# Miniprotein binders against a7ua95r516to809: the designs that were tried, part 191

Target 1, 294 residues: a7ua95r516to809
Amino acid sequence: ASLSLLSISDLVPDLQFIFFWMSNAIEILYFIQQKSPAYMQTIELMDDKAGSKESLLSATISANEEAMTILEEVIMYTFQQCVYYITKTLYVVLPGLLDCNPFGTEPSSEQCRRAAGVCVCAVCVMPEAVRRVVSVFQTTSDLLQQYQVHSEIQSQMFAYLFFFTNVSLFNQLIDKGPARGWFQRSRVLQIQASVKILLDWAKGAGHNHLAQKFFAKFCSTVTILASPPQQLSQMSWKALCAEHPSLKPVQLHRILTQYQLMAELGPLPIWQPSSEDEAYIYRTVDLLESFENH
Below, E stands for the ipSAE of ESMFold2; O stands for the ipSAE of OpenDDE; V2 stands for 0.75 times the mean of E and O plus 0.25 times the DockQ between their complexes.

## First folded at step 14 (miniprotein)

Design fk16 (at its last look DockQ between E and O 0.55; V2 from the best seeds 0.72)
Fold by ESMFold2-Fast, scan of step 14:
Structure fk16 (fold): chain B 294 residues (1-294), chain A 83 residues (1-83)
Amino acid sequence: as target 1 above (294 residues)
Amino acid sequence: DPKEKVEAMLRAAERLLEEARKALEEGDFERAIEEAEQAIWKIMRAMYEAEEHGTDPEVDLKLYEIEKKAEQILERAEEELKK
C-alpha cells in the first residue's frame, strides 16, 4: 500500500525498526569515538615486540575509520528513511489544516483538555485536521524518546519537519489560496488559530526555537493577512519588510495584492516597493518556496 | 446580539491582559504566560466573530492592540524563565 494512504499509527511498527537501527548505530559510533583515543594511547605505550607496534597501530586506525564510515552511512540512511515516511504522511494531512475551523464551536468544560501535549481549552476546540498533524509530530517525538535518540539528531529531525511543513503550507496558500477562498480574512483567522495550535505543541515539546526559525515565513504571511485594514494601511513597505524579513519582495507584494483585493482597498502609496526592491517584486521564480533549500 | 458578544469577549480579554501584566510585574512568570496565552486565544476568537458578523472597525483595532500587548507580555515572561 502507498504510504500516502496510511495514518501515522499504521507506520509506527516500521518506524520503530528504523529508529531502533538508527539509535544503535549512534550509540556504537559514540562508543568508538570515546574509546578510540584511549586505545591508541595504549598501543603507543606498548613495548615493541619484534616490530609489531607499527602494524597494530595502522590496522587499528584503518578498522576504526572503516567502522565509523559504515555507522555514519547507516545513521544517514535511517534518518532519511524516517524523514521520508513522516513527511509523506504530513503531505497528506497538511492541506486539511488550511481548510478547518478551530472556532466552529465553543469548548465546554468537558472538552477543555490537553491533547497530544496541546491545550486548546477556553476558546476553541482542536479540529480533527489539526489533531492529525499534531499526532504526526507527537508520534515522532515519542519514537525519538523511546529509542533514546540523541538530542542533536532529534533537533535535526524536527528542523526538517518544521521546514517541510512551512514550505508546504506557504506554497499551498499562495498557489491555491485565491481559488479556495483562503485569502478571505475570516479564513485567514481560522488558519492563524490552527497554526497557533501547532506552534503551541512545538513550544510544549521543547522545540520553540526551531518552530520560530522554520515557521517564520508562513507566520509572517498569516500575520499580515489577519491584520485589521486600519492597522495594515498605516504600515509602509519598509516597515513591513522590517517586521517580516523572512518574506522575499515578490512574496510580500503578492500577499499585499491579495489583501487589497479581499479588503476592497484601492492602491496605497505607502505599499509601493522601495527602490532597492522594485525589480525583485517581478521575480516570479522566487514566489514559491523550494523543498530543497534546507 | 453578535456585537454584544464580541464586546463581552473584548472586556474578558482586557481583564486577562491586566492579570498577565500584574503577574509579570510580580515576577510570577508562569502565571503571566498562562494569562497572556488565554488573552491571545480569547482575542483570536473575538477577531474571528467580529469579522464574521461585520463588527465595527474600531473594535477590531482594539482587539489587535490587546493581542499585541499580550504577545509582548508572553515574550517577556518566556525570556525571564529562560534565565
Scores: ipSAE 0.776, ipTM 0.932, lowest interface PAE 0.6, mean pLDDT 84
Fold by ESMFold2, look of step 14:
Structure fk16 (fold): chain B 294 residues (1-294), chain A 83 residues (1-83)
Amino acid sequence: as target 1 above (294 residues)
Amino acid sequence: DPKEKVEAMLRAAERLLEEARKALEEGDFERAIEEAEQAIWKIMRAMYEAEEHGTDPEVDLKLYEIEKKAEQILERAEEELKK
């Protein structure tokens, strides 16, 4: 059905087409960049008896610049199309991470836990919601490798996918969390475990640096919310800002407010924002993240 | 008994943390990573079970401390493997 079309496996044929042409465009651009200087040197060695050397050099420069411009535009367009299709599937599957329970029957065996960083173990069942997200990342990784897309483009793609994931999860938690009960500590602990599975996948896939950078805001949020009350209540506003620099003052304030409600804590003097931050905790325009602020 | 279940998981996590620390000291960084990851997962499960059944603040803090120590072992072991 139309709803099932948003599975990443249903989009593989379209993604294969786009990756094929993106990879071709990158290869041609690289060829032009490497061959152009040698061709220019050959022209400069020509004897200018006929007076055509300057015209040929000018035409060659113009043609190379136009071709490289066109190829760069093709690469950007195909990259954006890949991101568009992949993030459509991510948008559909990501909300399930906030509602799933990774602590089902029993923890995975030692064999399954060892494999969690690199693949899904057939003997152990990963929660379906987490499996769907991992499948999007893994399928993307497999396609990028299959079409031998340049490693820098692969990194840029996962940087954006992790950015998109972070923004989507953070915004949904902040926006819908009170109504959905997602700030209750037992739920936060479930969310923390689900995100750990994603982080372990990223580490095993060689993307640990990107995941640490682009998941920082959501991970900081969950870390704070999962903290024992006895430990968190001893941390000042300034200490929390220093430990969680990815959080804006309005975001940290909102997170602590929700924590106070769920832990049944009254206002804590130690969590009073610094005077310089106090003006920013009311900037509602900064509460949610934009998908366009990568 | 849920309380006994949490305390058993705490003791198991402590044993895993001790084995991870030992493996790190012996230079067996792959085993240190494996044992630390198992400790972290056991702690995350224990924290969840404790929250579901009402937790003793002392147990809650101990679980937090073990989790942080295991994460430190993980980071150090992974850094050593890069070398």
Scores: ipSAE 0.767, ipTM 0.928, lowest interface PAE 0.6, mean pLDDT 84
Fold by OpenDDE base, look of step 14:
Structure fk16 (fold): chain B 294 residues (1-294), chain A 83 residues (1-83)
Amino acid sequence: as target 1 above (294 residues)
Amino acid sequence: DPKEKVEAMLRAAERLLEEARKALEEGDFERAIEEAEQAIWKIMRAMYEAEEHGTDPEVDLKLYEIEKKAEQILERAEEELKK
């Protein structure tokens, strides 16, 4: 099937199978870890018939260690498979988020308490492009809950998915943004609003801290690009570095250069990198984020 | 008039900001968060409309100032709810 046709709904049956095994493996591992000491004590309390006790104890230890190792491998493998399938789906839907106009539809109802802006309530129509992204995350959340996956594994999964999303969106914006017009302030404001809907979902889903942490780079980029020219032109390189510590010097320099071109600003000496950062702004290898750094 | 629309949205955001501030001062942090978030959304829409119809730099700066104040209220209210 073309990657372009892959929906999260199409993957649900496969994901269900993987989540089932992941959850079961975690449960069995936990059971072995909790019960192993009691089994060992039971063997230790048995009558020592001619060295059979030590042999049984050794065999039981070895069998438990082997079982735990296999279960850990199953957990790791199933986790990786889940992430692989979910990120494939995200890869397909994330570009739509950058082209989304969340302001194009007026709130359909005065009944929305947030009718003054974009809202994710049942009364407000979430833009389809945003809904597709949210649906991936929601489906993931629902599956994790359905199979009662351990909370730590849930947190690790969302951490990675948010990381992946941030890297994907950031890299697309930096690489394709100039050609797509995503650096135009009106488009940036649309992107900012679309991402805010996603972040509001993450907040409602209990993942606010993870979302804030892992989206920091993309959010910083969008915040700079959304700034009024009159305001941003008064901010020094040092001030921008301090306000946006998630951005590498080369990234900040690229953002400011593209902003300057978009806003038809002349060269701004105030945005000139410090002597300390000057060597780093030419490190083009550090411009795009890597998916491997997680 | 698009300009009048943006000005009306600005005034609405200012009212929401004031309600958020009042709620924060009263110790109603949940309401302060709600009102601040509404102010931010109103500002974001107003900024978009202003950009689409030709930005008045004074209005744009005022919108930005209100956004920053709303974010500050939001942050403070969220910090107080974590205590």
Scores: ipSAE 0.784, ipTM 0.935, lowest interface PAE 0.5, mean pLDDT 90
ESMFold2 (binder alone), look of step 14: mean pLDDT 80; pTM 0.750

Design fk17
Fold by ESMFold2-Fast, scan of step 14:
Structure fk17 (fold): chain B 294 residues (1-294), chain A 83 residues (1-83)
Amino acid sequence: as target 1 above (294 residues)
Amino acid sequence: DPKEKVEAMLRAAERLLEEARKALEEGDFERAIEEAEQAIWKIMRAMYEAEEHGTDPEVDLKLYEIEKKAYQILERAEEELKK
C-alpha cells in the first residue's frame, strides 16, 4: 500500500527466487552448448540404414533449438524482472539523496567504523538516505555473487541500474529543483558529496567505468551548478558544450538559466546558444530524460 | 572564525595534493589515489563551509583549482594502476 515502506529487504526473498532461476537457466544453457556438439558428432558417425541417421539428426537439432530458445527467454525474463523490482525500490529511495546533508554532522570514531570508507569517514558521515541507496546496490551485488552470476550479466545489470539512477536524479532535480531549493549552491554541494559517496561505492565494487559512463549527465549538471560564479561566467557557450557533451543543448541552457538566477548574474548572459543550438532549443519541449532512451 | 577554518582546510588540501603528486612521481599509485581522494573530500567540505558563510570569490576560485588538480592526479594514478 504505502510506497514509503518499500525496502530492498522486503524484496530479497522474491529476488533470491528469480536470481536462482536465472542462474539455473544460464547453467543449463551452458551445459547444452558444451555437450551438444559431441552428441551430434556421435549421430553423424553412425553406420546405419538410409534415413535413420538423418531423422535422428533432424530431431536432435529441432529439440536443441527449442530448448535453447526457451532457456534464452527464461534468462531474459528473469533478468528484466530483477531490474524491474530493483529499480522500483530505487525510485522510492533516490529522492532522499537530493534532500540530505553529508556535512551536517562531524564524523565520530564510531560513525567512522560503521561508514566502511577511509576518506569519507575523515570528512563527512554517510546520511541515512545515501545509505538506503547504497544498500540497494550492495544487496544486488551480494545476490549476483551468491548465485554466481557471470560477470558480463552483472555488468549489464549495473549498467541498467546506473542508467535508471542517473535519469531519475536528473529528472527530479530539473523538475522539482526550483521548488525544493535544490539549485542553491550550498544544496548542490551537499548533492555533489552524496553522489560522490555512490560513485566511490561503485568504484570499490569494480564498476567505476559503468558509473562514469551512466552518471555523466547528472554529474555534469551538479558540476555546473557547483561552479564558482567567476569561473562559470568566463566560459563561452561553445566551451560549456565541449566540457559537457552528455547534456543536450536545451538541458544545458535550462541549467545555466537556473544558475544565473541563483547566482544573481545580470540580464545579459554570456551563454548564448549557437544558431544551430537555438533552432534545436526552440523546436523541442522535451527537457526531461526518458527511462527508455539509452 | 569561519574564514580561518576555511583557510585551514585550504592549506590541508594543498598539502594533501602535494603528497599525492609526490606519490605519483614515486610510482606509488595507491598512495597517490588515497591522498588525492582525501584532498577532494577536504575541498568539498571547505567549499560547503565557505558557501554557508559567504566567502571571498578569490578563495572560492582557489578551492575550485585545487579540486580540479586533485581529480587530474586521481585520473592519472588510476590509469597507471590499470597497466
Scores: ipSAE 0.728, ipTM 0.922, lowest interface PAE 1.0, mean pLDDT 82

Design fk18
Fold by ESMFold2-Fast, scan of step 14:
Structure fk18 (fold): chain B 294 residues (1-294), chain A 83 residues (1-83)
Amino acid sequence: as target 1 above (294 residues)
Amino acid sequence: DPKEKVEAMLRAAERLLEEARKALEEGDFERAIEEAEQAIWKIMRAMYEAEEHGTDPEVDLKLYEIEKKAWQILERAEEELKK
């Protein structure tokens, strides 16, 4: 019972079925959109026997509208089902990312090689916890490619998966971090490295823009927490807000409070909120992120 | 000695950063990205080792400064490659 056997692989047959139907529905929808204008033009050129042309046009419009509505519903349903199963799997594996150590295998993970006469060293082997998360993304990418799903729908799928991952990781860190020691700088540096592995995967998969957009909040959080005390102490509240616009005042205040505590910087607040933000640092309803995309 | 290990990592990262900068100036954006990525990973490990073993704040600040420069080179090279 050391390794979870409940993985994305267990859902592949069900996901293949759903992707199959989604891909077919999309293909049929576009076929109807492509052929409808030509067919309508053919009807307009048709010899009209006692008003049959107008009846045929009306019937064709009605049939096309009904078919398109059904196909759109099938596409929406299958897309939502894929997202549901994939995010359900992600939710199980994501907490492991916050507890793993990408640097834990240092002797075996370090490899030196020659490049242009200079010694270059490869660093870090992917931890199993990170590998499980990457496997979910890779399996999703493979299925989208296998069923030749349009690139726009692929982008929407990964936009949502990255959004979900960002919210899950941010909420877990903020809510459970103090109790689990995740705000200690050594732990934050481990988390930063694990996140970089996910972002590097996204870049290789052609989703760099989506990853930059949807991981902004968690990346800002980890960047601040990983900062040297001497560097962070030189930053004003306003400068931090400008550099990390994805963070709400209550979120930035909570992060800085935890940083001050962990770095043992003393009892008085070092980072004073701006006059504009003073009212908003206590809005606890805004502390955790919503899973609903607004 | 952990201190000497971190300092060796710092020097290796500095060399990778300089190679990335040269590649960027020469218009070899793919190599600039490769060298910058390697520098970032080396710096991340060095920062972790420094934090675990208690290293001088001066070294920690220098690692942070080099990491920031490596990210800037990476962003510039990626933007140029997109053009």
Scores: ipSAE 0.761, ipTM 0.925, lowest interface PAE 0.7, mean pLDDT 82

Design fk19
Fold by ESMFold2-Fast, scan of step 14:
Structure fk19 (fold): chain B 294 residues (1-294), chain A 83 residues (1-83)
Amino acid sequence: as target 1 above (294 residues)
Amino acid sequence: DPKEKVEAMLRAAERLLEEARKALEEGDFERAIEEAEQAIWKIMRAMYEAEEHGTDPEVDLKLYEIEKKALQILERAEEELKK
């Protein structure tokens, strides 16, 4: 219980140590991959002791393969440990995002400002709950940059963090939302604004494409729930499926059911699932997303 | 007055949308992005204020259409800067 109260700042020394190991292992692996062919060619060009040359070449190949295997294991282990610590911290701070209000302050100016790499508009102040989530992402970015971790590994890490955030927020909204009042339109608009702060941070950090890809499900959910009744009531089930392909039929059905309840609308024939989708919805109880699904 | 405040925000967002459109048309993609982002945030605030104080369906639809147009300008300007 006490460990779940740790902030990202409390984990920075441990994360620095792990990032240091990971960065060094990546650089050594890269060095071996780039230099190995030239080194083996040097051995191959040796003009002394034919039997010794063949033995040395064979030993060098074996040693290089073993070294690369060990380095790959070290990289995988250190990456997994970083993700574990970061997502454990993220898990603690994410629920606060669904309960905060970015619109609680009267705007004093019409111009947006940048603060700590995040766009802050005069329209709202960043809630503490959102600031905690942004802090986890920013600290991760700072550590990756400090240890000069290769850009592909950086992209993979943020892909996982965005995937985790999306699944966590979606599952909490769908599972706990009805009891918490999170499907009321005013609350949905607050959630949408909080998510936009996260997406704006991701854009500023150079991760816009990853954020668009991995937040698609939660963004679709919030977009539908924030829609005007007059607009949404004109969209057929097929049109909604086409516009929101990240949502499974059972998920879209749940979202529309909540929307009908909150907007005080009766059932709309236009939102009735197709026969195929209706059969699928009633054959499965799987509504929530899995953290293990890649 | 909450209604007057929402109407003022709607007018401000319409001005920002027009400035964003002009910037996009003139090839000033950085300005188009800035103006579109400001319009989106003002519309989000206006939608929230309107919902809290009992919104007019016509105002709600106007806010939705401005947000949609601002998002389209933002997407186009961002794609042009990638070129």
Scores: ipSAE 0.664, ipTM 0.901, lowest interface PAE 1.4, mean pLDDT 83

Design fk2
Fold by ESMFold2-Fast, scan of step 14:
Structure fk2 (fold): chain B 294 residues (1-294), chain A 83 residues (1-83)
Amino acid sequence: as target 1 above (294 residues)
Amino acid sequence: DPKEKVEAMLRAAERLLEEARKALEEGDFERAIEEAEQAIWKIMRAMYEAEEHGTDPEVDLKLYEIMKKADQILERAEEELKK
């Protein structure tokens, strides 16, 4: 019952209003861009005194620049408002992704199931928590398509949403993970499966490149934590840094420290920071990611 | 029982991966992607079952290696399909 309060559906009326105005502003901007050159050419072809023609050209340029500036501001404002409401909803539903179990039930007869337009393999049933996150992304995609928002703006929106999701999941895992038991390998494997459902949705929606780019940090973290002890113990610090360039030295050091604790590998100097990175492993201010680039 | 279950899942994943490799060689990139994706999901479940029930570390390492091969096939098939 209370779960209905977490639905992206609660935001749809507000988002529809904002997308409507954003779409209108984009269309008006496009119209001005299309028609302005022809109109300017018409003025240029006028056989009149240079002063009169120059005055009309100056006025037309000024009016077009002002109109375009206003429309660009409207587009930016509506874009930021959509992002704000969508990310606010994501922030509420994302923690559930770290606590759910995609492997809890083994389906024997179900081939695939669809939730919010996503097809999931019979081996894995989409948990309610993952479905809520996917529903936010799917609803966003549906609204962008309904209002025919240009593909470049769609890409910018999903770039930011994936960036936000990555930062939120990474920060929650690093900050709350030890207390919640999320660094246990079995829990990490559950988290990895849940993230794969999100990445598979993004691939199906045509956003695979953006998802790979913006989920890199969280994917690297989960990949390292899910690694067999035999495999990870063969990796040097230099090799891990090269394979996981999205991780800062302090972040990689924290992850490896948690891995050693959970895997009970004992005190081994096998993952020693390079002399160049040694200073940075103590920069606790760099441990958690910033939402600054939004 | 749990050990036999994980080993059966590993064999199933290996079969799917072989079908994916065969499809890739035949230029059937859509099938290669489908088989590789199914293999990856089978491997993930097998790794989870192995971790929960304490299977052989050698099997765990083999699951990791097969996962890497599935990812490589998937990446190649996706790249070829785009061309």
Scores: ipSAE 0.722, ipTM 0.912, lowest interface PAE 0.9, mean pLDDT 81

Design fk20
Fold by ESMFold2-Fast, scan of step 14:
Structure fk20 (fold): chain B 294 residues (1-294), chain A 83 residues (1-83)
Amino acid sequence: as target 1 above (294 residues)
Amino acid sequence: DPKEKVEAMLRAAERLLEEARKALEEGDFERAIEEAEQAIWKIMRAMYEAEEHGTDPEVDLKLYEIEKKAMQILERAEEELKK
């Protein structure tokens, strides 16, 4: 219950202030870039018999360059601060996404509307844990729109947030998954559904291309783990690598090893790489070690 | 009961997939997306129910094949709408 006190709403006043500063710095920078040539032209055309025109031009150029440099630094700093506060909130809510069950109950039409404007499928409900994650992204989107932050910066912010979410979920699944039972297929199917709700939100928000790009690793991982054992056992190592290029060979091998360990707990057949596949894995490890040592 | 429920969901997903394919062939990309999305969600629930109550490998493979086909229709329809 202590964690319920740490929500995105607690950070909204700080975020509003930082977004306000960032938006203003962007607008001032844009104004200088747009108006500076016209002001310089006005100085150039000035009738100056005293010869001080060159001094004024030099001073104006220097002042504009210094102002633009400072504004760029302010924009970068405020952007990084927004990302810091948002990812700090995401860090707290993301683990819940791996422990929830979207298949637990079916909501009424009115309850589907209560999912913060996100359309939830009739055979799936948005769990509270997923709603918390969506709320962080939705609040970010709302603030970017409220302060009229340019679309290029909005895209970069969501690119980073999706990248952070992807890495965080992947690392938690790999590190804590075995102890938590998250590699059991029924649990993986729950995780896959929860991720699809999040990706569907991103699509509705106009960020489908970014979500597809930056969630590729975690999506590949969940897709492999959700695969029927009979289908997976028919695939060669090279075929798996080709189908999941977002996963490094070492990462794919670790995922398949966990899958095999979970299969051993039941009557399911154990997937085994071929001797050719083993040679490929070892060659990849050697290349990575060589790269890291140079 | 659980086996019959999964089989009913499989039949419903097959109908949605067929409607999605028909919509794609007719150039109704918005409908193709809608039908494909519904098929995908139906299949995901069916796979979960099957796993919880004892998976028949043949049914599991059929659900996988339908999901893959629905995903392909979804991707193609979305690509066409971008144009």
Scores: ipSAE 0.712, ipTM 0.910, lowest interface PAE 1.0, mean pLDDT 79

Design fk21
Fold by ESMFold2-Fast, scan of step 14:
Parts: C-alpha cells; sequence; structure tokens
Structure fk21 (fold): chain B 294 residues (1-294), chain A 83 residues (1-83)
C-alpha cells in the first residue's frame, strides 16, 4: 500500500497557533500575579476620598479574580486542544509499534554514526513505526521549547501523552495480542526493544521520571512476558504482585495465563492467586484500562 | 552457528558490564552509563537471537542477570551525576 499517511507534521501549523495562544495566556497570567500585590499596595497608600479607596480596592480585586479565571480557562482549553490533536495522531501510529522488529536489520556503520555521537554495538535499528511515534514526542517537545511554555505545563503535557501511550499499548496488547501472536516471547522481545527506544528518548528529553511513572503498566506487562521461564516460575503470586503493583490482579492473572500457554508450562501452584484476589478476578469482567482515569 | 553467536554476544556484554563497573568505581559516571547502555542493548539482541534459535536455559538466565546488573550500574551512575 502506497497511501500517504497523515503525520504530526500536518498538524504543526495548527499546533503552533494553539501553543502561541497558550504561551501568551500563561505570560499574561504570570504578569497579573506578579503585579497585583504592588498595585494593591499603591491603593492602600491612597488618601481616603469618601470611600473611594475602599470601592477601588474591591473593584480591583474582583476584576483581577475574573481576569485570572478567564486566563486559566484559556490555558486549560488550549492545553486540551493540543492534547486532543497530538493523541489523535498517536492513536494512528501506536499500533505499528507492536508489529515492528528492531532486530530485523543489523545497523550499518552509518547508522551507528547517526546515533548522536555514540557508536552502539550494532544491535538495533529504529523501525519506521517507532520513528513515527518518536517524531510525535519530539515535535511536541520542539513546539513547547519554541513558544517557551513553562516547565510545569511541559511536564503535564508529557505526563498525559505517556499516560495515553501506556493505556493504548496495554489495551491493544491485552485485547488483540493473543490472536496476533504478540504474546510469543520473540515478539514480546521486539516490543520491549521498541519501548526502550521510546523510554531512551524520554530520558534524553529530561522526562525519565514521568516515563517511569506513566509507562509502568505496559512495562510491567512486557517485562513479565519477556522473562525466562526459569526465573518467572520461581516467583510466587505474592512476589509478582509486589514487583508489579501497577497491574490489577485480573490483569496479572491474564498475563500469567498467556505466559503459561506460550512457554508450554503446566499449571504452577506458586502462581495461584490469594483467596481475596481469586474472588476479585472471577467477579471482574473488564481487563482494559480507561483513558479517563485520573 | 546461532549458539556460538549468542555465546559471543554474552561474552561481549559481560565485558561491557565490567567496563561499566570500572568506570563507576573510577567516578567516570558518563562512561559508566554509556557502557551499561551498550551492555543492555547487546543483551536484548542476544535474548532475541536465543529465543528465535533455541537456547540453553542457563544462558537465557545469565543474559537476564547481566541486564539487571547493567540497569543497576546505570541507575547508580545517574544518581551520582545529580550530586
Amino acid sequence: as target 1 above (294 residues)
Amino acid sequence: DPKEKVEAMLRAAERLLEEARKALEEGDFERAIEEAEQAIWKIMRAMYEAEEHGTDPEVDLKLYEIEKKADQIEERAEEELKK
């Protein structure tokens, strides 16, 4: 298929406009926050003109509160619009990450030189599907830097993008994985390598803490599925729950069941859920994560 | 021979891990991170090759252990750079 795919670059002009307005609203809000105390002090020092000082003070407080509320709403609206367009693009490109092979082609010496000044041991090439996902994150970072968006807003943006990516990948793997062979260990190792490319990008961009926090569920899933049978078969249900707290009992049970099938292991008593967890597992129908969780 | 290739990768990763440890002891934290990252990527490739072509379980476990040790060295070096 030679269909021209929509990319993050198609959204750049619209995103630039939205980021511009968001940045301006943030700067105006900051200006009001910084200047308001000095102006209020000036009013306090005025001569009393038959209640004029009290009236002016009340009016100024009210006007500043209304202006700040409007600016906060503008910032939230523009933030939500950026998130909407960026995640819509991610939704299209993320499934490809589960179907690519970073180990399919050995990197050339030219590819090693293009690895930002460090020659790696020629073990991985960035698949086109992974490059598209990285491009979305990099373009977002570039726009945030171009419009000098404050670091707190940048962190909130990437927190949500990583949250969205984690949920999308986890749901795709759990829902469609068994039918598509994604639970085969060789495929899981490919997926793990692709995810490491994204995590390495996040670390380089200064977002390692956010990536570790918001990718925890998907990373736990691929870590378990990639584990050697000799290692995983020695871990009790309690130990696995403790090491992978991001996974709900029903999710961990599903993952271990698929692992048993793929590794051709017989039933393992050590992986028996606790009575409490077993009751929860048999009552719980929904395995998938919600994009609306806080 | 796929088995020989995996064993060669295992030995290469062990050497990278040792270089990362030495760099960490010498206070060269940037080199410790670089060597640890190279060890991790070499191990990931080795695990994939081992899975595709069949592997001695002992080798698979050793690859897993080296990856964990490399991650620990990298984390420790990163903490030192923050100081």
Scores: ipSAE 0.722, ipTM 0.909, lowest interface PAE 0.9, mean pLDDT 83

Design fk22
Fold by ESMFold2-Fast, scan of step 14:
Structure fk22 (fold): chain B 294 residues (1-294), chain A 83 residues (1-83)
Amino acid sequence: as target 1 above (294 residues)
Amino acid sequence: DPKEKVEAMLRAAERLLEEARKALEEGDFERAIEEAEQAIWKIMRAMYEAEEHGTDPEVDLKLYEIEKKADQIYERAEEELKK
């Protein structure tokens, strides 16, 4: 229950050590990959040592393959360790994002002046629960930058962290949402604002493409739940499936059922599943997402 | 009154949307993004306030439409900056 004990700041020294090793292994791996073809070509151009040339080529290939295998294992292990510690911290802080109110705190007069204009209705202050999640992402970004980790590995790291965040938030909302009141529209609007802060952070950090890809399911869920009843009641099952292809039939059915309860709507014929999807709306094994890559 | 507050936020968001559209037309894509983003946040606040204090379906639908238009301006301005 102690969020402070799982703070990203507490993990920084250990993460610095792991990122140091990862960065060095990546740099050595890319050096071998870049230099190996040129060196092999140089050996092939040596006519003086016909017998030695063949032996040297074989030895060089074997040595390079062994070195690359070891480096790939080191990179994989260190990447896995970073992911483990960071996602463990995220898992503890993410439920708070579903239970905070970004609209509860009015901006100070100084913040309103900076934000331009009257700003009496603007959301300028980040809730503590959202700040904790952003701090995990920002600290990760800072460490990747500090140790000059290649952009491809940075992208893989944030792809996984966004994937994990999406799955965690979606599963928490679907599984615990009814008991927690999270499907009430006012709560959904709070959740939408909190998620927008995370997505805006990702955009500023240069990860907008990854955020769009990996948050699709949770964003679709929140978008549907935040919709005005007049607008959503005109959307057919087919139209909703077309606009929200990331949602499985059982997931969309559960979301619409919760929406009906919270908006005090009776059953709507327009939201009846297509004959193709009807068999799948009760597949409980597909309701919650898996952490397969974790 | 909560209804008056929501109506005021709606009018402010419409002004921000208009400013974003003008900035887009003038080729000031950075300003178009800033104005559109401010409109989106103001609309989100307005939707929350309307839901908390009681929702007029017409106002709720209008807020939804302005948010969509602001998103479109944001997306278009961002595409132009990447060119």
Scores: ipSAE 0.734, ipTM 0.909, lowest interface PAE 0.9, mean pLDDT 82

